# Ledger of designs, part 33: VHH binders against FH protein interacting protein FIP2 (FIP2)

Target 1, 298 residues: FH protein interacting protein FIP2 (FIP2), of Arabidopsis thaliana (Mouse-ear cress) (q9se95)
Amino acid sequence: METSSNLSSMVRLNIGGKKFCTTIDTLTIREPDSMLAAMFSGRHAMCQESKKGYVFIDRDGKHFRHILNWLRDGVIPSLSDPDCSELLREADYYQLLGLKDGIKDSRKEVGEVEAELTRIDIIKCIQTERVRFRGVNLSGIDLSKLDLSLVDFSYACLRNVFFSRTNLQCAKFRNADAEGSIFHNAILRECEFTSANLRGALLAGTNLQSANLQDACLVGCSFCGADLRTAHLQNADLTNANLEGANLEGANLKGAKLSNANFKGANLQRAYLRHVNLREAHMEGANLGGANMTGAIR
Below, E stands for the ipSAE of ESMFold2; O stands for the ipSAE of OpenDDE; V2 stands for 0.75 times the mean of E and O plus 0.25 times the DockQ between their complexes.

## First folded at step 25 (VHH; framework vhh_gocatamig_d2)

Design w2 (at its last look DockQ between E and O 0.01; V2 from the best seeds 0.00; counts 0 for: pae E 18.0 > 2, unsure alone 64.6 < 65, off the site)
Fold by OpenDDE, look of step 25:
Order: structure tokens, then C-alpha cells, then sequence
Structure w2 (fold): chain B 298 residues (1-298), chain A 121 residues (1-121)
């Protein structure tokens, strides 16, 4: 007689042609606010029909086994990036908030390739005469207030690194990925940022005098109040960049992308603005005295 | 007005040494890079040595190890020490204030009149 009661809790699901068997408890306990919980909690008439057949859900059943396993044991599966994305879509559809969060967290853990070195490691290294961090992953570490002058960070992963108030004079960042990095009030004089990714970086208050930013991705960067005198910005992407109050005297912006760039109150005296499109740039209060604007679109 | 005045050129024997000087005026010297160029007869002007505002140096390959560029901000002067001179180093040498470090870019705001260096036995 006890065996019959366990059968009454069994649920048969057809997910896009794939058939699954589970229990009401599996579907209702771990994620009580999910679509599946709502469907099978007895609140909706659908529970009575489930006794006679398969409940059909018109979704891809490819990753549904992972959904069921999550509901059973609370374990996030180890999947490839594409599969994770697919699973996330399904989790979203079923309103499985715990699973969604778990997947996102696991991606953060996997994607946050831990820095190969710690701040202490870096401090030890810079005490030596020639320090190269070429191609090193230093993502997320705090290097603020250090003297890192002449250090080579070329090809390094520097995502979300804190460089605030650092001395980075003559440092090299060629082809470095420094997306989201914070350079607030850093000394970046004569740095090489050629082809670097600085998307979303905070460069406000920095000294970038004579820095080479040629071909750099500077989308969404903040250069508020920065010193960019004689900087090389040829073919740089400054889309949505904030250069309010920046000093760009003598800077080379030839071929730079300036869509929605903010130059309010900026000093662009004697700047090289050849072949730039300024139509979408905010130039209110900018000083363009002596600027070379040959071929510029106004 | 920005002025650059070269000096120190002359006749030297192969293997000899010469120091060129360039006196600058009319701008904040310490804020700008400086360079030496040379132009040989029948040849195009070429970059010989570069020194940034911060003192970083670079050289054309043929003069590496033989030439040294330096600057004295207190004197508003840039120098080119030339050692182990060769016949192929014969040229008019020019001081310039390159605004940009791109060697392919030929637009400089200011040039001197040049000084002739002749290397001949």
C-alpha cells in the first residue's frame, strides 16, 4: 500500500520531445517561485491532468536534465560557455532564480581568471631592476600607490586592476587588456598604450603627457581633467569618452573616432584633428586655437 | 617665436667623434620631445635619434651604439654625441621638436637650419 503513494507524486514531462520523469517535490521545493513550482504545486488545475499523461512544455529539452539535477541536489553543472548560455536561457524561462544566479556565479569564478600574481608578488618583483609582466594576468588586483615606472605590461590582462595614484611613467601597455581598470590620478607620462583595450577605464586626473594611445580602444573612458598634452591618439576609438576639462594641447587625434565624445571645456590648442568627424562630438567651450582641422567634418 | 639653432658640425676623419648641440628657445623646453635628423646629398631626410620629454631615447639602427642623444633642460639644449663616425654619416644634421613619436609622420612644428657633418679621410 505504501508503494502506491510514491506513484502519486510522480510527474511525467515532455520537454520539446524529450521525456523526463521526476517528482512533485523536486519541482516545487528548491525553487518555489519558479514556473515549474507554480505548475505543479496544486494551485493550478494542470496537476490533475498530469496523472494521466505527459505534461508538454514547448522548449528545448537539451539541458533539461541539468535543470532537474539542480532542483534535486543544488549543483551547478560544469558546462562550456555556449552550453551555459543555453542553460541560462532555459533557467530564465522557467524562472529558476537560484539556478540563474549559480550559473552567473560560476561564470564569474571561471571567467575571473585569478590573477597569476598578488600585490605582494608584484612588490617583490619591482624591487628588482628589470620587471616584465608581459602577457601576465593581473586582473582584479590592487596596484594602487605603487611605483611601477618603466614596467612592461604589454599583452597583459589587466581587467579591473586598480592603478590609482601609481607612478607608471614610461610603462608599456601595448596590446594590454585593461578594460575597467582604474588609473585615477596616476602618472602615465610617456606610457605606451598602443592597441590597448581601455574600454570603460577611469583615467580622470591622470598625467598622460606624450603618452602613445594610438589605435587604443578608449570607448567610454573618463579623461576628466586629464593631461593629454602631445599625446598620440591616432585612430583611437574615443566613442562616448568623457574628456571634459582635459588638456589636449598639441595632441594628435588624426583619424580618431569621436562619436559622442565630450570635449566640454577641453583645451585642444594646436591639436592635430585631421580627418576626424566632430559632428557628434560635444565641443561646448572647447579651445581649438591653432588646431589643424584639415579634412575634419564639422 | 620658437627657434632651434644647431652647432658643432665640421670635418672629421673616419672613426672620429663629434658632438652636435642644439639651442632651443620660445617654448617650454622640458615639455617637448626633441630629435635629430640628417639629410645626405641626394637622399631623403631621416630620423637619427629621438629623446622624449621624459628622457626616453630611440635611435635609427645604423647609429645604435655609436650615437647618443641627450638633453639639458636647464640650458634648453639637446645634444648628439657621435662616435665611430663613418663616411655614410656625412650629412646635414637638423634639430627638430617632434610633436609626435611616429617616425612615419613628417610634420614637425619646428626645425633648425642644420649643421654640416663631413666624414672624410
Amino acid sequence: as target 1 above (298 residues)
Amino acid sequence: EVQLVESGGGLVQPGGSLTLSCAASGFTFSDYALAWYRQAPGKKRELVAYISSGGRTDYMDSVKGRFTISRDNAKNSVYLQMNSLRAEDTAVYYCATPVFTDYSESWFDYWGQGTLVTVSS
Scores: ipSAE 0.006, ipTM 0.321, lowest interface PAE 9.9, mean pLDDT 86
Fold by ESMFold2, look of step 25:
Structure w2 (fold): chain B 298 residues (1-298), chain A 121 residues (1-121)
Amino acid sequence: as target 1 above (298 residues)
Amino acid sequence: EVQLVESGGGLVQPGGSLTLSCAASGFTFSDYALAWYRQAPGKKRELVAYISSGGRTDYMDSVKGRFTISRDNAKNSVYLQMNSLRAEDTAVYYCATPVFTDYSESWFDYWGQGTLVTVSS
């Protein structure tokens, strides 16, 4: 009949001890090639006649409600990074390609170019101690929450990469293009950024102690509140950079370009400011105690 | 199943020494890097020391010259020798490695349960 029933057969699921109730249509229609569709297409006749008993699946049920809501309504949940990764693991197990794509699309933001390697490829390389990614294009990739200490990214294209909460201690970025990359809560101690392009990168609040940023392009970077003690910034281009409240004690800024750079409240004690033009910088409240300003323009 | 079991923590006086051990299982230990992290009360977890499969080491600035990381591939163990301990070294110390255990993408590191080091008079 053209006005067919509004009812689908009910099924009861036990996912690792968590109990759910749904319909065969929910489990089979949106993702017809999924493992769930395969399981319940074969049980179709039995489920239509009985609503008793639970089908047990030995998986973590913590995020299964999100899977059901995707299957019901096509909704991509907004989850924290740990929970999102756990959901992706379950989506992969059940072969829910639409859900996997939806989660990945919602995180893609500004990555216009395709990366040469995936996150899984990077993790495999770290595990084998082949930690050189020189000259590769990883633009737009999510490298958050990894231990990438000592990794060599020299000459790599790393535009708009997510390095959030990543350990990058002593990593190398010589001549790398990291324009627009996000280093929120990353550890960057003693990193080598010589001649790197970091235009517009987010480095606010990061630990950059003793990092080598010599000759780097830092135009429009956010270093707000960053720890740059003893960093090497010789000849770096800090045009329009925000260093408000940053700690630059002992940093070497010889010959750096400071046009419209914001040093409000910054600690520049013992900094080397030889041959810089401070007239074009915002220095309100900056502490210049003991700074070497030989040849500086004020 | 990847397992990392830390031991050797305890109470020690300032200036004292302590050796932490981490026994590893469930992966090919000799092929992978290992690290020690620590977390003090009210602070974020931080990298202390790192050792590659080939023996390349690195250290956080505040422990250079005082701490030594080493590995014994025959015993599937990594060690942290901690000398000249200071009150600021008080923390729970974790052994960690990023390893793949299947075909699925994973962003979590594998971590031990931690061992407490307390430096006080």
Scores: ipSAE 0.000, ipTM 0.109, lowest interface PAE 18.0, mean pLDDT 78
ESMFold2 (binder alone), look of step 25: mean pLDDT 79; pTM 0.787

Design w3 (at its last look DockQ between E and O 0.01; V2 from the best seeds 0.00; counts 0 for: pae E 23.1 > 2, unsure alone 64.97 < 65, SAP .677 > .668, off the site)
Fold by OpenDDE, look of step 25:
Structure w3 (fold): chain B 298 residues (1-298), chain A 121 residues (1-121)
Amino acid sequence: as target 1 above (298 residues)
Amino acid sequence: EVQLVESGGGLVQPGGSLTLSCAASGFTFSYYALHWYRQAPGKKRELVAYITSGGKTVYMDSVKGRFTISRDNAKNSVYLQMNSLRAEDTAVYYCATPVFTYGSESWFDYWGQGTLVTVSS
């Protein structure tokens, strides 16, 4: 007779097509103010409309196991940064405040070192002459629309920094880590990005005339419509980069990695394409007039 | 071939004004920064001012407030307006540009022949 009472507390969930089984206690005890707790607190007659007794939630079920495990034992999972971000989104959706805080704290421990300076601090600094942010951690801050011309960001941590519509003319980013940063419509003329990490950065609409991007990691970057005239891209990694409609007139791409790079409609007139492999590049509509293709693999 | 030709130098009295010009050829002028240097007798060549490809101007402290650098891309020229000239401004003035040479895969500074500015009462 005691076995029947435990069945009454079982909950069947369908999360975006993934099926889960749990208990009312799991859903209601650890995070009592969560969406899940509210749903299963008995206050609302959950229309068990499905013949099979599943409650459907139209969300990605990929990380829902982590949510359930959190609710069960209070353990924050060890995940990659992308997965952690995804989980955080789900936690937010379900209003799991404890989980959200736990994830954020775990990221802090794993060295998402908070920016050393605030936007206001930066604004104060740039009002002075010869501003240097060498080696400074500015990750995640918003520097959009600022005049940061001639500023030295070399060796700085600039992950996920917003540089949209900034003036960064002649700024220095040597060996900077700007992964995921957003430079949309920024002025980047004559910038030095030598050996910088710009993986996944958004550089669409930017002016990068005569910029030095030698040895830079540009994997997965977007350069859509960017002005890269006379830019130095020697030995840069442009794997999976999107250069659709970009102006690369006179640019030096010697030795650049161009696997799966998109040059659709790009201007590559007089570009230096020596010793590049274009076999896997998308070159539809690209203008290669006068380009130096010596040693290039087509 | 990259060429830079300075002009406008001469004798001027202290407190006077002079405008130097530099005509450039042999490279895409609008893509590169232009620099003015000067070398006084017995002294090392020193940077005076430069203007970036985008028009940003930078001045050394010794000339701030007195000199103005500008460029005309249509004329492939850079200018240096010098006001409130002093005896210590006496020097040969040079224009220069860093140009990347693809053949050598290196940056080179190209220089003009210079123009003499003498500030003397």
Scores: ipSAE 0.006, ipTM 0.317, lowest interface PAE 10.3, mean pLDDT 86
Fold by ESMFold2, look of step 25:
Structure w3 (fold): chain B 298 residues (1-298), chain A 121 residues (1-121)
Amino acid sequence: as target 1 above (298 residues)
Amino acid sequence: EVQLVESGGGLVQPGGSLTLSCAASGFTFSYYALHWYRQAPGKKRELVAYITSGGKTVYMDSVKGRFTISRDNAKNSVYLQMNSLRAEDTAVYYCATPVFTYGSESWFDYWGQGTLVTVSS
């Protein structure tokens, strides 16, 4: 164990024009797996550069004070729904799993559709038999950190479900409604999401290798840093999706809708991009080596 | 600081075997593909093989069936097992990775210093 910060550990941040001052300890201790911890946890050039001036991060700084207060003392702010959703987007960007879980706990609202089964019910079901939850309403329940591999959620209502760190390998979500669900660090390898609604879902850091997302609604999804190698994304709607830093090597995006999709720094090596409109996407720094762009609009 | 350090090069006989290692630091190793390149005397640097974050491997035709790339995410290392070596495989071998740097929000190609492999009678 190392001790507290000293004068040389001070950090100055510029978040989209908003300036903050904090410590290396604040940025690294509470969320050690975060983007901020990775940036400041060692003798990286970034840590040295922060001592010379403001480290710039091109994000909206409106809610960054809440991130710092979480990192300092574990406080989850009481925010209106629009502001809470905005904070959740920033927490997703910085990979702040603890903050995302805390925001989940604070989003309980009057008038929620009552889930048909509780978390305990799900645990009991998966312990006793091969499980099918086809068409069930599980909206809002916490299914994090479970082994739900091979489970059939086809046609289920899964709005705002918490799947963080859940093993869902080979699970079925065909035609499921998973709008707003949280999948951070979930294992979704070889899942069947054909025609699923994942609008606004948080899939940053997920393992989606070889998942079938054909015809899925992925509007506004976060895939930041996700592993989508060899995924099937034919005709998926990725409008406004964030795929920054995602690995899409060998993925099939034929006919996908890419309006305002963010592929900055994504790995698209050997991807199939036939008949897509790339002019509407943000491709800065994307690796397109060996990609098939036949019929693409560039 | 992103750092890639190759080792394991040396002199081998034709038909021999050699294992190259590349130790990586300064980035989240498990998220990135790792590449091996080589540069023979008087030639341009060329890709040899790469391995994706999930373990899918790709080889250039000249080395298929003779070279095997692998990774050990627990050791932050990538390996190139080179079998049935030929004189044409004589080159400096480089480990490389394109990684995302948070402060600049861009990808950079990072290279090791290289390790020499000489195949000679």
Scores: ipSAE 0.000, ipTM 0.093, lowest interface PAE 23.1, mean pLDDT 80
ESMFold2 (binder alone), look of step 25: mean pLDDT 80; pTM 0.796

Design w4 (at its last look DockQ between E and O 0.08; V2 from the best seeds 0.00; counts 0 for: pae E 17.6 > 2, unsure alone 63.9 < 65, off the site)
Fold by OpenDDE, look of step 25:
Structure w4 (fold): chain B 298 residues (1-298), chain A 121 residues (1-121)
Amino acid sequence: as target 1 above (298 residues)
Amino acid sequence: EVQLVESGGGLVQPGGSLTLSCAASGFTFSYYALAWYRQAPGKKRELVAWITSGGRTDYMDSVKGRFTISRDNAKNSVYLQMNSLRAEDTAVYYCATPVFTEGLETWFDYWGQGTLVTVSS
């Protein structure tokens, strides 16, 4: 007798040619004000026709599984940006307010934090005497070819910012998050990158003379051909960093993590390599003349 | 060709004032920052003052309140007003600019020939 009651609650849907099976409860409980809830709450005559066949909805069924899963368990799917956008459109069509909000919130979490300022805003700002972008979110913006010297970007979110061919001399990036940022051919002399996150950043061709990169996360960074003379790299994480052909003359790498770092053809003359582990570093063709290697593990 | 020509150096008494000038050519002046450096005998060259293309300025601590860097884009010139000069300010002063030359992949610092400032009683 218990088996007959479960069949009466089953709903068959055809969404743009894709067939789905669900229950009335799934469609009506989590989002009671939705189109689907309205269709299947018994308030409309359509409920009677559903017993005899598939209810057809002329919409793209590509993301309908996510809609059903949301209705079932309240979980927001992890999707690409384009797919999220498509799902949002469907959620809007079905008037699934909870799903819409969830998707929007999830996008916020995935850090597409929209830049607080535009390139034009920045250009206007740098024409003023006092320019501070401390703690500002500038993620994803193009700042290439600008004069940003002496600008304070400390604590700023600079993820995926384009700094190519910029003048950033004496700029401050203390504790900044510049993951994935592009500094290709930028002038970064005497910059402060203390404790900054530069994971995966492109720093090839840059001038980083006397820059302070102490305690910085430089994992996977490219420094190919960069000028790092007298740079401070104490305790920096250079795991998987590419320093091929870089000039590190007189640089301080005391305590730096150098696992799988590539120093092929690099100039490390008079560098401070105290207390570093070079066992996993690629040192082919590197010039170590006069380097201080006290306590280094070879 | 980028050229920087410094002028205005000379002999001054302690407490005196002097204005240095640097005439620039060979690049779009208004696009680039400018700096004054100095080198005393037996010492390393040091940054004295810096001015961005937008007019932001910075100074070495020892010259703060005494020196003022400024620029005139119409004249392609940068200036260093030096007040309350001290014996320790004696040095050759250089004008510099980081310039990106089209076709080159790197920024270059250009220097003038310098102008001598002697502060002596």
Scores: ipSAE 0.026, ipTM 0.429, lowest interface PAE 5.1, mean pLDDT 86
Fold by ESMFold2, look of step 25:
Structure w4 (fold): chain B 298 residues (1-298), chain A 121 residues (1-121)
Amino acid sequence: as target 1 above (298 residues)
Amino acid sequence: EVQLVESGGGLVQPGGSLTLSCAASGFTFSYYALAWYRQAPGKKRELVAWITSGGRTDYMDSVKGRFTISRDNAKNSVYLQMNSLRAEDTAVYYCATPVFTEGLETWFDYWGQGTLVTVSS
């Protein structure tokens, strides 16, 4: 029997406590390479469990209706920048490349700074020995899943760039503006971010071992589950950053601003926390074994 | 000396499948991205698929869902699995890499000799 000749089964979803009802066709057709398509394609057992109960996904459901409406009819919502950034984070998690592209196109229509180079231009450059992008504007482009190791982006404008699953090992971002950029599961080992603006960037799941983030603006960044072992964070601004579950063993946070930073469950063993104000941070369950807290405010 | 040697080309019927292989030597394979390009008669060489050193992949639109690029760092090899082949896929296929020696910040393009894929009755 052809798949198109069967009625699409109803699916009940529980996204972090928010409940939705949709169809298998909705979840699989528009974005066939998405995580949702993978979950619901060709699995009879999963379909039957959905009819008896909810398929649970441990994510914030706040913007999931926008994902479903995109999957249903291709609608790109008009959202404020904070809400749009949240939606982009969820789109990246579910691997919804069409939605990510649509949001990028919509931002260009509202007068955002236009990128000087396209993704294809970047690919051509890395294939033809043009690997330095100092000072260029690449805002809003999709650089996900590329090998950009050792590339020099110093002083570049990289606002709202997609770096998800990108190899950026030893890349340079000195004084770059990467506000709102998405680095989900990127490799950033030994990167140079000295004095970079990463305000609101999504760095969850990243490998930042030995990265240099000295003097960086990390305000509102998500580092959930990130690997920051031996990272240099001296004088970095981590105001409102989320480091829940991050591994900061041996990291140097001397003089960092930690106002409202979330270190719940973080590994801070042997970290250098000299001259920081820990009373402004949320430290529930953090492991501070062997940390140097000389001059810290507690 | 950097060397890329393609193999696995040949004649195949429409709708058929073929696997191309590229054996690499002369550089630290696991550090660099690999790509497959193709050149059809009368056309410029075009990017077909690429795979990062970390294993992430992407494809040109016309082959997405039909072709799969993969790498085996232990064997210094990259592969292109081609399914549901069409006459328009007829081309010489090239393995390519932008390679660095350790400590260089530039990319260089290196190309194999190519392997011919012909899709016809």
Scores: ipSAE 0.000, ipTM 0.107, lowest interface PAE 17.6, mean pLDDT 79
ESMFold2 (binder alone), look of step 25: mean pLDDT 78; pTM 0.781

Design w5 (at its last look DockQ between E and O 0.47; V2 from the best seeds 0.00; counts 0 for: pae E 5.2 > 2, unsure alone 62.5 < 65, off the site)
Fold by OpenDDE, look of step 25:
Structure w5 (fold): chain B 298 residues (1-298), chain A 121 residues (1-121)
Amino acid sequence: as target 1 above (298 residues)
Amino acid sequence: EVQLVESGGGLVQPGGSLTLSCAASGFTFSDYALAWYRQAPGKKRELVARITSGGRTDYMDSVKGRFTISRDNAKNSVYLQMNSLRAEDTAVYYCATPVFTEGLESWFDYWGQGTLVTVSS
């Protein structure tokens, strides 16, 4: 007789094609004001008919296990930044306020140091003659469409900053951390990115003519259609970078790491490709006319 | 249409002074940086001076202390004050600005026609 009562509390969920089993208590107790609680608290007639079948929710089920675990144990999962963002979206959808807050707090603990300045603060600063953001944390702020030419961002934390459509000509980013930043269609001519971290940055459509990217971490960067003419890329790490259709005429790539780099359709005329390993690079349609390939491994 | 019109060029003796002007139209002047370039005969065009929308300035080394770039947003104009002129400063001077074009979602460089500066005894 006791086994039948436990079956009556079981809920079957289909989340975007992924099937889950849980209990009414799991869905209704920890987050009573959530969508899930509302659905299964008996307040709505829909829950009684679904006793024999799966309740379908048209959402991505990828992180739903974390949602259920939260509801069960109150434990915030340790996830990558992208996965956390995805989970936050789902938490928002289901109106799981506790989970949302927990994720946000965990990110704060992991040192997502809030930006020290706002967009408005930056705008005010750039109207002055002496603007230096050296060593400043500007993570996550939107600086799109601003004139930031000649600004010094050296040693700054610029993670996930939006620089799209900005003028950054002759700006300095020495040893800056700009992981995940977006530079889409920005002017970056003659910028200094020496030893900068640009991992995963979006640099598609940018003008990087004569930019200094020596010793920069460019792993997984997108340079699709970018102008990199005469750029300095010595010893840069371009592992998994996308340089499809990029103009690299006269660029210096001496000693650069090019594992799984995509140069499809790229212009590499007169480029310095000395002491590079091209074995794992995708070179289909690349123009190598006049390129210096002394010591290159093909 | 974006237009830049340079003026103020001419013949000057070594050690003399000259002020170049550039009148701009066809875009929100106050939002964009401006620059002066020069091209001497047989040489490549080179950046002489730059001024940001906020008024920050940069100069090529050879003109530092001698040249001053400034802007007047009310007049949509940029200026280049040139002092202590030298023979090597002889060139056609160009005003230029990068402007963002919304329809193309891209930045483009616009140039004036230039003004000739001749420094000769």
Scores: ipSAE 0.424, ipTM 0.778, lowest interface PAE 1.5, mean pLDDT 89
Fold by ESMFold2, look of step 25:
Structure w5 (fold): chain B 298 residues (1-298), chain A 121 residues (1-121)
Amino acid sequence: as target 1 above (298 residues)
Amino acid sequence: EVQLVESGGGLVQPGGSLTLSCAASGFTFSDYALAWYRQAPGKKRELVARITSGGRTDYMDSVKGRFTISRDNAKNSVYLQMNSLRAEDTAVYYCATPVFTEGLESWFDYWGQGTLVTVSS
């Protein structure tokens, strides 16, 4: 005695070759302004397509289970640094604002000072060449997709700021507090991060060539797959940082703190590793060809 | 397809002036910073000047006060006005920009073919 009412609401999805089964209610209720809600809240035609097979979406399906679990019951997954960046990219594609906010909220510290300027204020400033934001609190704001190259954020409070797809070439962050900020798809070539706090920041896959990170706090940062060629990391604190697969060719790590840092598969060719303790780091598969290890502990 | 085409190079006497132009296509020009780089024979390529989408500029120290970068978003063009030229300015000059490529969800660097500037002694 099977009823068909449950089957009439079922949807089969093929997300880049990975197959899922869910309900129209799941796809439409929690995030009603999402792309998925728009696709599956249409009349008759979408229901007809679901009954005839899989609805195909040409996206990477690797993290789609996390999207469905969010849509089902509001769960924010605990993910590694590169996986979190990939999930955020998919959440952005599907316009899942609630999921993006949930990930952002899970990264904020309690009691953060409110931002002093809005995104619109920043846009007006860069249009009028007023680009010095020294000491300003911009914590939690969305600065994505802007050309902020050469902007001076020195001493600013930038906790949990969204810098997605932002051009930050040669921007200055001296002594800035950018704890937990998200830089996915950003370009950071030649940035000045001297003495900046980047604790827990997500920089996986970013272009950090020749960036100056001297004396920076990089504790728990994700640099997975990042391009750090010729970066200045002297005396930086990389405790618990993830540099898996990062390209550090020619980078200067003199005196850096590497406790529990993950260099698995990293390219450290011709890097300057003077006075570092490599026994504290995870170096499986790292390429150290031509590295200067004078005074290093192996 | 992203294209950057430089022009305006040539032979000039010391103390002379040249204006380099770079015509851009294949991307939304007004959204991106653009730069001029140069490479002298046997030397590494070096940044000369950069201009942001909002018109902010940055210059290498040796050209400050002599070179001016500008952009015209209506013509999708970036310019380098070079005054008080010196023999040390002899190089191939390249127009370059990083552009976000949506299909790869990443920034990629694009370069022109270059234009030769020769400052005769």
Scores: ipSAE 0.205, ipTM 0.642, lowest interface PAE 5.2, mean pLDDT 83
ESMFold2 (binder alone), look of step 25: mean pLDDT 78; pTM 0.782

